VH-VL binders against GTPase-activating protein BEM2/IPL2 (BEM2). Designs and how they scored, part 3

Target 1, 199 residues: GTPase-activating protein BEM2/IPL2 (BEM2), of Saccharomyces cerevisiae (p39960r1967to2165)
Amino acid sequence: VPLEDVCERENTLIPTIVVKLLEEIELRGLDEVGLYRIPGSIGSINALKNAFDEEGATDNSFTLEDDRWFEVNAIAGCFKMYLRELPDSLFSHAMVNDFTDLAIKYKAHAMVNEEYKRMMNELLQKLPTCYYQTLKRIVFHLNKVHQHVVNNKMDASNLAIVFSMSFINQEDLANSMGSRLGAVQTILQDFIKNPNDYF

## First folded at step 6 (VH-VL; framework fv_disitamab)

Design h34F (from b2 with heavy chain Y100F)
Fold by ESMFold2-Fast, scan of step 6:
Structure h34F (fold): chain C 199 residues (1-199), chain A 118 residues (1-118), chain B 105 residues (1-105)
Amino acid sequence: as target 1 above (199 residues)
Amino acid sequence: EVQLVQSGAEVKKPGATVKISCKVSGYTFTDYYIHWVQQAPGKGLEWMGWINPDSGDTYYNQKFKDKATITADKSTDTAYMELSSLRSEDTAVYFCARGFYEDWFDPWGQGTLVTVSS
Amino acid sequence: DIQMTQSPSSVSASVGDRVTITCKASQDIRSYVAWYQQKPGKAPKLLIYAASSLQSGVPSRFSGSGSGTDFTLTISSLQPEDFATYYCQQYYSYTFGGGTKVEIK
């Protein structure tokens, strides 16, 4: 299901499943060694996904404070799976080339940092509202993970690598011969380290 | 005992369509993705795509997205891969394999040989 | 597309030999690497997952190592049943190496 359709159906700016999964990780998972790198139990990930579908992801009474969900890596895995399975990535098919071209120019030293930030902010403001709000929520979440790197061993660079495939769809990646994946990693690493420069 | 059992070998003419089945047993079908892999004669392995049997969602290698259609039937615990507009280059052994997203493949089906000849 | 470059393409070996197969990713894939063994006319069999974890039921003479872009499969003492083709795979976005055929010398 498209992200905009989920937000419209739920009358929310961010899908309820995203909010609930990220809040639970922030509550008890930020110090988990290898968070987002270590695979969760497949059975637990699927059970959690099914619980959201069956028990009501949009019901505020639905809680992850349940012994069924004790494995933090399953919650993290469920979130990564949800993000990767979106029909369109959070940079959107329409704009991913604009985002990645900007990062490529910046890395080639073809523009100064202040110009890059200004242009990046202009691109972010062109995203549909639910894409922007969902991206913002995810970036601030990953910044919190990065801040706990001493305990979890997952810095902004590690997080950018593990999430990069979730921010560019397969068609856009193939059309670029994989060259834009590095640009996505650059953007995500910068967002994670400096979220207040962009959101 | 976890098993993936594929349908038998097929011989097709150019332009035909073929549909290969992969029946699973020994686990809950909806708990894992089913991946499909092509191996041309004397060549290596090439990933084609996956299906999540629970949702019906699919993901394809761009090379195969216009050639292959992956489906699943929860009532029979069977995944399918259909190849359209067959050409001689499609002659290969096709494997199904159990996995998850960002996960390894275990077990594999025994493979189905598809031969395209005139 | 992430490329997996596997070397050598073939190796001739005798029973008891140490065999080393290398796989290089075109970009950092962390430990998202699996190794498979394939015998003629058979399906591939999982040997190693997460770069270094030995699959249940696989003999301890098989080991995997590496992270990031450089990965190695080692067979410490080759047995007659080990003559096969070996494939590395990154499962971040699912590409296989070209394979290494381990042949009788």
Scores: ipSAE 0.000, ipTM 0.455, lowest interface PAE 13.2, mean pLDDT 84

Design h34L (from b2 with heavy chain Y100L)
Fold by ESMFold2-Fast, scan of step 6:
Structure h34L (fold): chain C 199 residues (1-199), chain A 118 residues (1-118), chain B 105 residues (1-105)
Amino acid sequence: as target 1 above (199 residues)
Amino acid sequence: EVQLVQSGAEVKKPGATVKISCKVSGYTFTDYYIHWVQQAPGKGLEWMGWINPDSGDTYYNQKFKDKATITADKSTDTAYMELSSLRSEDTAVYFCARGLYEDWFDPWGQGTLVTVSS
Amino acid sequence: DIQMTQSPSSVSASVGDRVTITCKASQDIRSYVAWYQQKPGKAPKLLIYAASSLQSGVPSRFSGSGSGTDFTLTISSLQPEDFATYYCQQYYSYTFGGGTKVEIK
């Protein structure tokens, strides 16, 4: 289901499943070695995904503080899978070329840092509201993970690589023959290290 | 303190199967992946695959997918690598190494020499 | 998939020499590079991780540099115990360079 349809259905700016998964990881998972890199149990990930489908993400009685969901890597895996399964990525099909072209020009030294940040902010503000708010929430979450790198061993570079495939769909990646994946990684690494420059 | 200790050298006939062990100590076995690396005589290092001892999940280099089977036994803190249908080209030193997914390898086991001869 | 081209294949050097080994990745791998030292009959030993971070217990004469596709390992003043084979590795998807043998001149 499209991200905007989920937000509209739930009357939220950010899908409730995203908020619940990220809050639980922030509560008990930030020091997990290899967070987001170490896969969770496939059985636990599927069970959690099915529980959200059956019990409803917005149901007040559905909580992740349940022994069924003790494996924090399964919560992290469920979140990554949710992003990958979105019909459209968070940069959106319509704008992913604009985002990645900007990063490519910056990396080639065709623009200065101040100009790059200004233009990136302009692109972010063109995203639909639910995309912008969801991206902002995710970026600040990943910044918290990055801040715990001494314990979890996952810095901004590691997180950018792990999440890059979730921010560009296979169709857009194939159309660029893979050249845009590196640009997505560059953008995400910068967002994670410097979230207040962009959000 | 942290050690990976491998089983001893093996001499096998073509067509045989060999199973190499890698026993870990000094850390929690389920907190790290175990990787396997092949080094043919006088040649360089080639990555074979990894196992997550906690879940039993494995991932293989395509070159070794039909040759190697990686397993782990949590009760004995031991990872295993089994090679089937041995050929002379499989003669090599095989190393286990500790690492996370998309991470460097430290420490390494001492290596196990497998010689395939008739 | 990702190829790591290491050069030179061998270098003859004397104690006190500065030795430089290079490694080129076929695609951008950021800083996902480690360097290992292997002595005859022994397992490889980690020297450098994340392209430039020195592993605990490794002498400061070893240093790594580079990002993206071009990486370098430097030994600033070669010691007798440094005669060995050195390997680069990208650990995004685990391929090793071909190795560089550092030999007595």
Scores: ipSAE 0.000, ipTM 0.455, lowest interface PAE 12.7, mean pLDDT 85

Design h34W (from b2 with heavy chain Y100W)
Fold by ESMFold2-Fast, scan of step 6:
Structure h34W (fold): chain C 199 residues (1-199), chain A 118 residues (1-118), chain B 105 residues (1-105)
Amino acid sequence: as target 1 above (199 residues)
Amino acid sequence: EVQLVQSGAEVKKPGATVKISCKVSGYTFTDYYIHWVQQAPGKGLEWMGWINPDSGDTYYNQKFKDKATITADKSTDTAYMELSSLRSEDTAVYFCARGWYEDWFDPWGQGTLVTVSS
Amino acid sequence: DIQMTQSPSSVSASVGDRVTITCKASQDIRSYVAWYQQKPGKAPKLLIYAASSLQSGVPSRFSGSGSGTDFTLTISSLQPEDFATYYCQQYYSYTFGGGTKVEIK
């Protein structure tokens, strides 16, 4: 289901499933070694996703502080799966080329850091509200994971690699012969390391 | 250097059990899943299942669910794949490979040939 | 199960030729495709991941493209060391294509 349709249906700026999964990881999973890199049991991930489909969207008493969901990596895996299943990525099909072109120029030293950050902020402000708010929430979450790198071994670079495929549509990646994937990684790494420069 | 080293070739009789090892080095064993892949002589690759060495959780291709048992020993950084009730059709090279959930495989072990003959 | 149909099953080509191998998925798998090279008696080696990303250390003559259900591996200028069997793989649920044997004349 499209992100905007979920937000409209739930009367929220960020999908409830995203909020609940990220809050649970922040509560008890930030020091998990290889968080987001080490997959949880596929059975546990599917069970959790089914529980959200059947219970989480409608049941006010539904909670992830349940023994069924003890495995933090299953919660993290469910979140990654949710992002990958979005019909449109969070940079959006309409704007991903603008985002990635900017990063490519910056990495080629064709612009200074100050100019890059200004132009990036201009692009972020053009995202639909639900996309912007969801991206902001995810970035600040990943910054918290990065802050715990001593224990979890997942710095901004590792997280950018793990999440890059979730932020570029299949069509946009194919149109560039994969050249834009590295640009997405550069953008995400910078967002995760310096979220207050962008949000 | 990241490396997966498998045990040597095995020749077994029908009905026997075989256990293949895959010893990892150059990375933290519990940071990645180990996948197992079968390749029958002159045939292509077929995925068998994975293990998460950190949790001990496994997942199997339904075709192999009653044939293969995948385990891991964190103390020796070694994954195992056991085949029971061997039949001639189980003759194949078996590979272990490193990967994540919904991720590609890199690196691969060198492979272990299992021959089942009367 | 997601089926991966790979073509051709074999191709004979000269050094310097452009070789194209295709893979078709039975359902939309986005960009969850990897390509592997396997030489006789050896383990497969990762060439391409995420449909189009070149693995570190792999020569730039290898490239991948495609999306959804149709994927392509291209070798722009075939070298003697490229004779091998090539496999596509979808890693959403781990099925491989049937393989393509490339023989250099």
Scores: ipSAE 0.000, ipTM 0.464, lowest interface PAE 14.5, mean pLDDT 85

Design h35W (from b2 with heavy chain Y101W)
Fold by ESMFold2-Fast, scan of step 6:
Structure h35W (fold): chain C 199 residues (1-199), chain A 118 residues (1-118), chain B 105 residues (1-105)
Amino acid sequence: as target 1 above (199 residues)
Amino acid sequence: EVQLVQSGAEVKKPGATVKISCKVSGYTFTDYYIHWVQQAPGKGLEWMGWINPDSGDTYYNQKFKDKATITADKSTDTAYMELSSLRSEDTAVYFCARGYWEDWFDPWGQGTLVTVSS
Amino acid sequence: DIQMTQSPSSVSASVGDRVTITCKASQDIRSYVAWYQQKPGKAPKLLIYAASSLQSGVPSRFSGSGSGTDFTLTISSLQPEDFATYYCQQYYSYTFGGGTKVEIK
């Protein structure tokens, strides 16, 4: 389902599944070694996804504080799966070239840091409200993971690598022969390290 | 021209150690994971593990956890896979491949044949 | 551990034939499936990713389909260069199918 349709159906700015999964990781998973890089059991991930579909994406009483969901890596894997399976990525097909072109230009020293940040903020403000709020929530979540790097071993660079494929869809990746993937990683790393410069 | 180039074939005695290299070019080494895959003679493909060259973090298939050690050297854009206490069952072609966690492999190295013979 | 059961193990075919290879996952893996072609003495080559997406540079006679547990690779009109071994892979936790050898009749 498209992100905007989920937000409209739930009458929310951020999909309930995203909020619940990220809150649970923030509650008990921030110190998990290899958080987001170590795969959870696919059986547990699928069970969790099915539980959201059946028991409660739309029910505020549904809770992840349940022995069925003890495996933190399954919660993390469910979240990554949700992002990758969005019909359109959070940078959107329509805007991903604008985002990545900006980062490529900055890395080539064709613009100064202040100009880059201004133009990046301009692009972010063009995103639909649900996309912007969801991206902001995710970035601040990943910043918290980054802050726990001493225990979890996942810094902004690691997180940018593991999440980059969730922010560029298959068509855009294939059309660039992978060249834009590095730009996505540059953008995400900067967002995760410096979220208040952008949100 | 993204390329993964592996070191040449090795012949080792039982109990020896072998270290295979995978040199990358045509992209930023730290932007992708390097995976390792084993293929025994006449058999299929079996995933061994990955390394994130940026952090040095590794993850192993449990079958290979005590056999293989994967490392990376950022200064030479080279990933390594070391096999210890070699046995005849370790005779195989070993491939490195570029990818991510939860992603497909493209491109692959040309493969390195390791033969363990007495 | 996710098992990928690939069938058939081998198929004899002629140039121009339609070849269908099937891969069954022991668990729902959604669309986390890639297909590779391997020729003798060579490294595998990516053909299809995300169950149905054709890799750049791969001929359009190759197609992938399926989701969940049942996946198919189809070669609509077999060419001489297509005689090879084909592998499916789930990339959720990296398990390969046993391979299908497509050999000349």
Scores: ipSAE 0.000, ipTM 0.480, lowest interface PAE 12.8, mean pLDDT 85

Design h36D (from b2 with heavy chain E102D)
Fold by ESMFold2-Fast, scan of step 6:
Structure h36D (fold): chain C 199 residues (1-199), chain A 118 residues (1-118), chain B 105 residues (1-105)
Amino acid sequence: as target 1 above (199 residues)
Amino acid sequence: EVQLVQSGAEVKKPGATVKISCKVSGYTFTDYYIHWVQQAPGKGLEWMGWINPDSGDTYYNQKFKDKATITADKSTDTAYMELSSLRSEDTAVYFCARGYYDDWFDPWGQGTLVTVSS
Amino acid sequence: DIQMTQSPSSVSASVGDRVTITCKASQDIRSYVAWYQQKPGKAPKLLIYAASSLQSGVPSRFSGSGSGTDFTLTISSLQPEDFATYYCQQYYSYTFGGGTKVEIK
């Protein structure tokens, strides 16, 4: 289901499933070695995904405190699966080339850091509200993971690699022969390290 | 250097059991899944299943569910694949390989030839 | 169950030739495709991941393309060490193509 449709149906700025999964990881998973890198049990991930579908993500009776969800890597895996299955990526099909072209130009030393940040902020403000708020929530979450790198071994670079495929759809990746994947990694790494420069 | 080293070739009679090892080094064993792949003589590659060494959780290709048992020993950084009730059709090279849940395989073990004959 | 149909099954080629191998998935697998090279008696070696990303240490004459259901591996100028069997793999749920044997003409 499209992200905007989910937010509209739930009357929220960020899908409830995203908020609940990220809050649970922040509560008990930030020091998990290899968080987002090592996979959780596929059975637990599928069970959790089904529970959100059946019990309703917006139902107040649904909680992640249940013993069924004790494995934090299954919660992390469910979140990655949700992003992976999103019909349109968080940079959106309409804007991903603008984001990645900007990063490519910056990496080629064709613009200074202050100009890059200003133009990046302008692009972020053009995203639909639900996309922007969801991206912001995810970036600040990944920044918290990065801050716990001594314990979890997942720095901004590792997180950018793990999440890059979730931020560019297959059509846009194919049209660039995969060259834009590196640009997405550059953008995400910078966002994760310096979220207050962009959000 | 990251490497996966498998145990040596085995020759077994029909009905026997064989256990193949895959010892990892150069990375944290519990950070990746270990996958197992079968290649019959002159044939292609067929995925058998994976293990998460940290949790002990396994997932099998349905074709191999009743034939193969995958285990891991965190104390020795070694994954194992056991084949039971061996038949001539089980004659193959068996590879272990490192990967995530939804990721490519790199690196691979060198392979272990299992020959089932009377 | 996702099927990977790889073609051709074999190709005879000469050093310097351009070789193309195709792989078709029975359903949309995004860019979750890897390509492996296997020489006789050896383990497979990763060449390409994420459909088009070249593994470090792999010569630039190898390239991958495609997304969704149609994927291609290209060797721009075949070298003597490239005579091998090549496999595509979808890692959405781990199915391999049937393999393509690149043999000397």
Scores: ipSAE 0.000, ipTM 0.467, lowest interface PAE 13.1, mean pLDDT 84

Design h37E (from b2 with heavy chain D103E)
Fold by ESMFold2-Fast, scan of step 6:
Structure h37E (fold): chain C 199 residues (1-199), chain A 118 residues (1-118), chain B 105 residues (1-105)
Amino acid sequence: as target 1 above (199 residues)
Amino acid sequence: EVQLVQSGAEVKKPGATVKISCKVSGYTFTDYYIHWVQQAPGKGLEWMGWINPDSGDTYYNQKFKDKATITADKSTDTAYMELSSLRSEDTAVYFCARGYYEEWFDPWGQGTLVTVSS
Amino acid sequence: DIQMTQSPSSVSASVGDRVTITCKASQDIRSYVAWYQQKPGKAPKLLIYAASSLQSGVPSRFSGSGSGTDFTLTISSLQPEDFATYYCQQYYSYTFGGGTKVEIK
């Protein structure tokens, strides 16, 4: 799995690019209106992506506190692009049907159903370690964004919509005639609102 | 300054193949996706698919998956859309449009009319 | 598959009239809505993006509003050059509304 390959190559549990981008947003971007929804400059996003490729994401001398990266929306856009371009989604091709079938089965009752939460936790524990740790880091990051909703206008529902397509591959979405996208959004909204129920 | 210029109108017979080009200028071709949109005579706009010119990755609307093939040539800053096994129902104006991931379409090409008749 | 239901399909109006066009999404799309103007024989032109942001160079008489599932395009005082067909679009998965033809009364 390419996410596992990145973690193995870097000797980390979470890709260094993910950690650095999320830490920078948490440092100075949590109050940005429309964070993750409003597009950053495409030129800045591509320049940042190239800088990670050329200057080395695992090198501690590489820093996002450079004036080149002053635009928070470019950092957020780079993170979204990184997730979108992963060869496999964060729920993984192998498990996305299990996650979404569970959400579809319980529907509106999912959040209050103890059996649903138990079964969801069982599925999360089946994810490879790198996937689990990366998902956990992202969920807690999005929970922080949600906590700043008064300033940034991005609640858990908004964030779930924005990130849903990073959690299901286009192939899996097409094979379901789009029916699983809503399930992904429901799962993500619950994770973002109630991360301690799952992580 | 930013411009998408499409190839000219085509008249084809049923069963033929047509390939429409969309040449971009005024920006870096690999920075944005190129989308394709069909508009049948007197009808509305229908999204067909996109290509990421940087990676070559494509995604298709299921309605067009077996009909359309979208490609891009970085050396000429040109995106292409090929329609196979043409039928009279494929008669339409086809537009290319620039749009990044989760973005609106701006600008649009001028459109290419494809007429399929016997 | 996200459906965009646009209404009305056509409206007859006079210069100076307020014109309102509505789009309903079949699921919550936040503010990922754009509005386009298309004149006969021409490509669509972006008017509004992110539900309410006016594209550079577009007259201020055009405005967009809404979030979630209900969206509106308003032309506050219709001008002769505004007679055209208007389309909403959601850009999470790129579905267009059916269009609204604004024609002279």
Scores: ipSAE 0.000, ipTM 0.455, lowest interface PAE 13.1, mean pLDDT 85

Design h37Y (from b2 with heavy chain D103Y)
Fold by ESMFold2-Fast, scan of step 6:
Formats: sequence, C-alpha cells, structure tokens
Structure h37Y (fold): chain C 199 residues (1-199), chain A 118 residues (1-118), chain B 105 residues (1-105)
Amino acid sequence: as target 1 above (199 residues)
Amino acid sequence: EVQLVQSGAEVKKPGATVKISCKVSGYTFTDYYIHWVQQAPGKGLEWMGWINPDSGDTYYNQKFKDKATITADKSTDTAYMELSSLRSEDTAVYFCARGYYEYWFDPWGQGTLVTVSS
Amino acid sequence: DIQMTQSPSSVSASVGDRVTITCKASQDIRSYVAWYQQKPGKAPKLLIYAASSLQSGVPSRFSGSGSGTDFTLTISSLQPEDFATYYCQQYYSYTFGGGTKVEIK
C-alpha cells in the first residue's frame, strides 16, 4: 500500500506500524550488537508481519511487549522489510534524482557546505507531509542507534549503508540507479549525524 | 564499465592456505558489498559471505565461518578471500560478486579455480 | 535455512520452444528472488531481479513471475545462445536453487 494511503486510512502523519516498530527497538534494542546488520529469523519476521496484517493489529490494543517478539533483530528486520515494500521511496520517485544529484555535486566539491544544506532543506520541504514526517521519525531513530555505537557497533556510516537500499525501491534499482546509491548513503549519513540541520 | 577481475587459478596441497583477490573498477568500491560464492566441480552455487569495504565488516554463511576470511583494501579497490586448512572438498571455482547490499548480485568476477590435490 | 527447490533439473528443448523453469521456496520470501544464467566455464549473469524485473541488456524473451513461495522463469522463444544452466536465488538470506540445465534436443 502507498504511504499516503496508509496515513490517510489511519488518520496519522506516520504509519502506525512504523511508530510501533521503532518505539520497541528504542525500548530494548538500541544496544543490540549489529542492529539492522544482523538478519533476524525469517520465521519471526513473517509471524510479526502476519500479526500486523490481521484485523486490529495496527490499533492501540496491539503491543510488541510480548514473548513472541523477544528477538529484536526480527523487529528490526520487519521494519526494513516494510520500507523496502513501499511502492514509492521516502525521497519519492519524482524527487530522488534531485536529492542524489545534489549530493553528487557536494561530494565533487562543486558547492560549499552551507549552500548544500540550504538546497537540501528546500528539497525536504517539497516532500508530501506524510513522507517528510515519516523520514524525520526514521532519521531521529537512526540517530539514537548511532549514539549507542559503543555497544551496538553501528555508526552513522554503517546505518547509511544498511538503509540506503530502503530509500531506493528495488523496482527502481538498476545499474544506472546503482551509481546513485553512494549519493543516498552520503545523504543518510549526514542526516543521521546532524538531524537538527535538516529537521 | 563496471568490472570485477579475480586472480588466477591456484593449485595447493592439503593443509595449505590460499588468498584470492577481486579487483573492482568502474564504480566507488565503498558503495557496495562484495559477496563470495563457491561452486564445486559440476555442482551448483553456494553463498559464502560478504564484506562491507567501507567498514571492513563481514558476515559469513555458518558453513564457511571457520574456513574463509574475507578482507578488503580500500587503497587498491580490492577484496580478498583467504581459505585456510585446505582439503580436497575445497576444490571449487570461487566467485566474487557485487551486491546491492541485501539484494541481487551484479556483476560477477570471472571466477578463480582452486584445486587441492596431494 | 530457506530451501530453494528448482525444477526441472534439466530440460531438452529446440530453438523456438517456450521453456519454463520453476523455483519453490520453503517459506514466504515475497519477491526477493533473482534468476541467473551460467554458461559452461563462465560466471553467472543476472537476468531477473525482484522476481519479475528484467535486468538492463537482457533480451525481452526472458521473463520472471511469482511471489511468496512459487516463482517461474520463462523463455518465450529459445535461441541458440540460451542453452545454459539457470539458477534461482532468494536474497533474503542467500540460498540458490539446484539449477536447471537447458540443453539441445
């Protein structure tokens, strides 16, 4: 289902499934070594996905503080799966080239840092409200993971690599688009390290 | 043009160690994972592990965890796989492949034949 | 471990034939399937990713379909250069199918 349709259906700015998965990881998963890098049990990921798909699983009666979901890596895997399965990426298909072109110019030293930040903020403000709010929530979540790097071994660079594929839908990823993956990693790394510069 | 070029064939005795190289060109080495795949003579493909060249972080198939060591050298855009305590069942073609991290493999190196014989 | 069961192990076909190869996952892997072509003595080549997306430069006679546990690779009109071994792969945790050899009838 498209992100805007989920938010409209739930009357929210961020999908309930995203909020619940990220809150659970923040409660008990921030110190998990290799968080987001180590794959979760596929059986647990599928069981969790099915629980959210069932009637009422996305309302306030559903809780992840349950022995069935004790494996943090399965919760993390479910979240990554949700992002990959979005029909459109969080940068939006219409704007992903604008985001990545900006990062490519910055990496090539074709613009100064303050100009890059200004233009990046302009692009972020053009995102639909649900995309912007969801992206903001995710960035602040990943910043918390980055803050726990001593225990979890996942800094902003590692997280940017792990999540770059979730910001370019696999249907859009081809050899030509693959060259832009490094640009997405540059953007995400900067967002994760410096979220208040952008949100 | 994106290319992965592997080192040449090796013939080793049981108990020896071999180190295979995979030199990349045509893209930024640190932007993609490198995966390693084993293919025994006349058999199918078996995934061995990956390396993140940017961090040096690795992940292995449990079957190969005690056999293979994967490394990367950012200064030469080269990934390596070292096989220790070689036995006859390690005789195989070993491929490196560029991974879109958690997704498919493209392109692949040409393969390196390692023959273990007494 | 996710098991990928590929069938048939071999198929004998003529130029112009439609060839269908199937791959069954032991559990739901959504669309996380790629198909590769390997010619004797050569490296595998990516044909299909995300179960149904055709890789750039691959002829349109190749197509992929399926989701969940059942996946299919179809070659609509077999050409001489298509005689090869084909592998499915789930990239949820990187297991390959056993391969299907497409050989001359």
Scores: ipSAE 0.005, ipTM 0.513, lowest interface PAE 11.5, mean pLDDT 85

Design h38Y (from b2 with heavy chain W104Y P107Y)
Fold by ESMFold2-Fast, scan of step 6:
Structure h38Y (fold): chain C 199 residues (1-199), chain A 118 residues (1-118), chain B 105 residues (1-105)
Amino acid sequence: as target 1 above (199 residues)
Amino acid sequence: EVQLVQSGAEVKKPGATVKISCKVSGYTFTDYYIHWVQQAPGKGLEWMGWINPDSGDTYYNQKFKDKATITADKSTDTAYMELSSLRSEDTAVYFCARGYYEDYFDYWGQGTLVTVSS
Amino acid sequence: DIQMTQSPSSVSASVGDRVTITCKASQDIRSYVAWYQQKPGKAPKLLIYAASSLQSGVPSRFSGSGSGTDFTLTISSLQPEDFATYYCQQYYSYTFGGGTKVEIK
């Protein structure tokens, strides 16, 4: 289901499933070695995904404080899978080329850092509200994971690599021959390290 | 012992469809993704897509999204890959392989040769 | 798509030789690299995962190294059963190198 449809259906700015999964990881998973790198059990990930669908992603009584969901890597895996399975990526199909072109120009030293940040902020403000708010929530979450790197071994660079495929859809990646994947990684790494420059 | 056993070789005419099976044993079918890999004659390996057998969710390499359909039947512990509108360039050996989400392939099927002749 | 560039495309070697195969990723993929051996008419077999971890049952003459973008598979003392084609794979988003055929000299 499209992100806009989920947010409209739930009357929320950020999908309830995203909020619930990220809050649970922040509560008990930030020091997990290889968080987001080490996969959870596929069975546990699917059971959790089905529980959100069947027991009500919009139901405030649904809780992850349940022995069924003890495995934090399954919660992390469910979140990453949810992002990757979105019909449109968080940079959106319409704007992903604008985002990645900007990063490519910056890496080629065709613009200065201050200009890059200004233009990046302008692009972020053009995202639909639900995309912007969801991206902001995710970036600050990943910044917290990055801050726990001594224990979890997942810095901003690691997280950018792990999440890059979730921020560019299959069609846009294929159309670029993969050249834009590195640009997505560059953007995400900078967002994770310096979230207050952008959100 | 973990085994992935694929169906036998197929010979098809251009425009036909073919459905290849991959029956698994020795582990819980729903605990791993099944990936499909194409190898054209004398060429290297190319990843096609995966299926999560528990949910039925699939993900495709963009090159194959309009060509391949991957399915799974939990009652028979079997994954399937269907190729539509066959062309001579689809002639290849097709492999199924076991892997986690974003992980390497630890066990492979023996391969199924699909020959498309005009 | 992350491109994996493998070299050499072929190498002629004798039993007892040290063989080195390299693989370069177009993007930083950390240690998300596996190496596979394929003999003619057979399925690939996993040798190395996580760039340097030896799969159980694989002889110790096989080793992997590297991180980021540059990866190497080494066969320290080539045996008759090692004549095969070898492939690297990044498994973050699943691309294979072009393969290296190790042939009898």
Scores: ipSAE 0.000, ipTM 0.444, lowest interface PAE 17.0, mean pLDDT 85

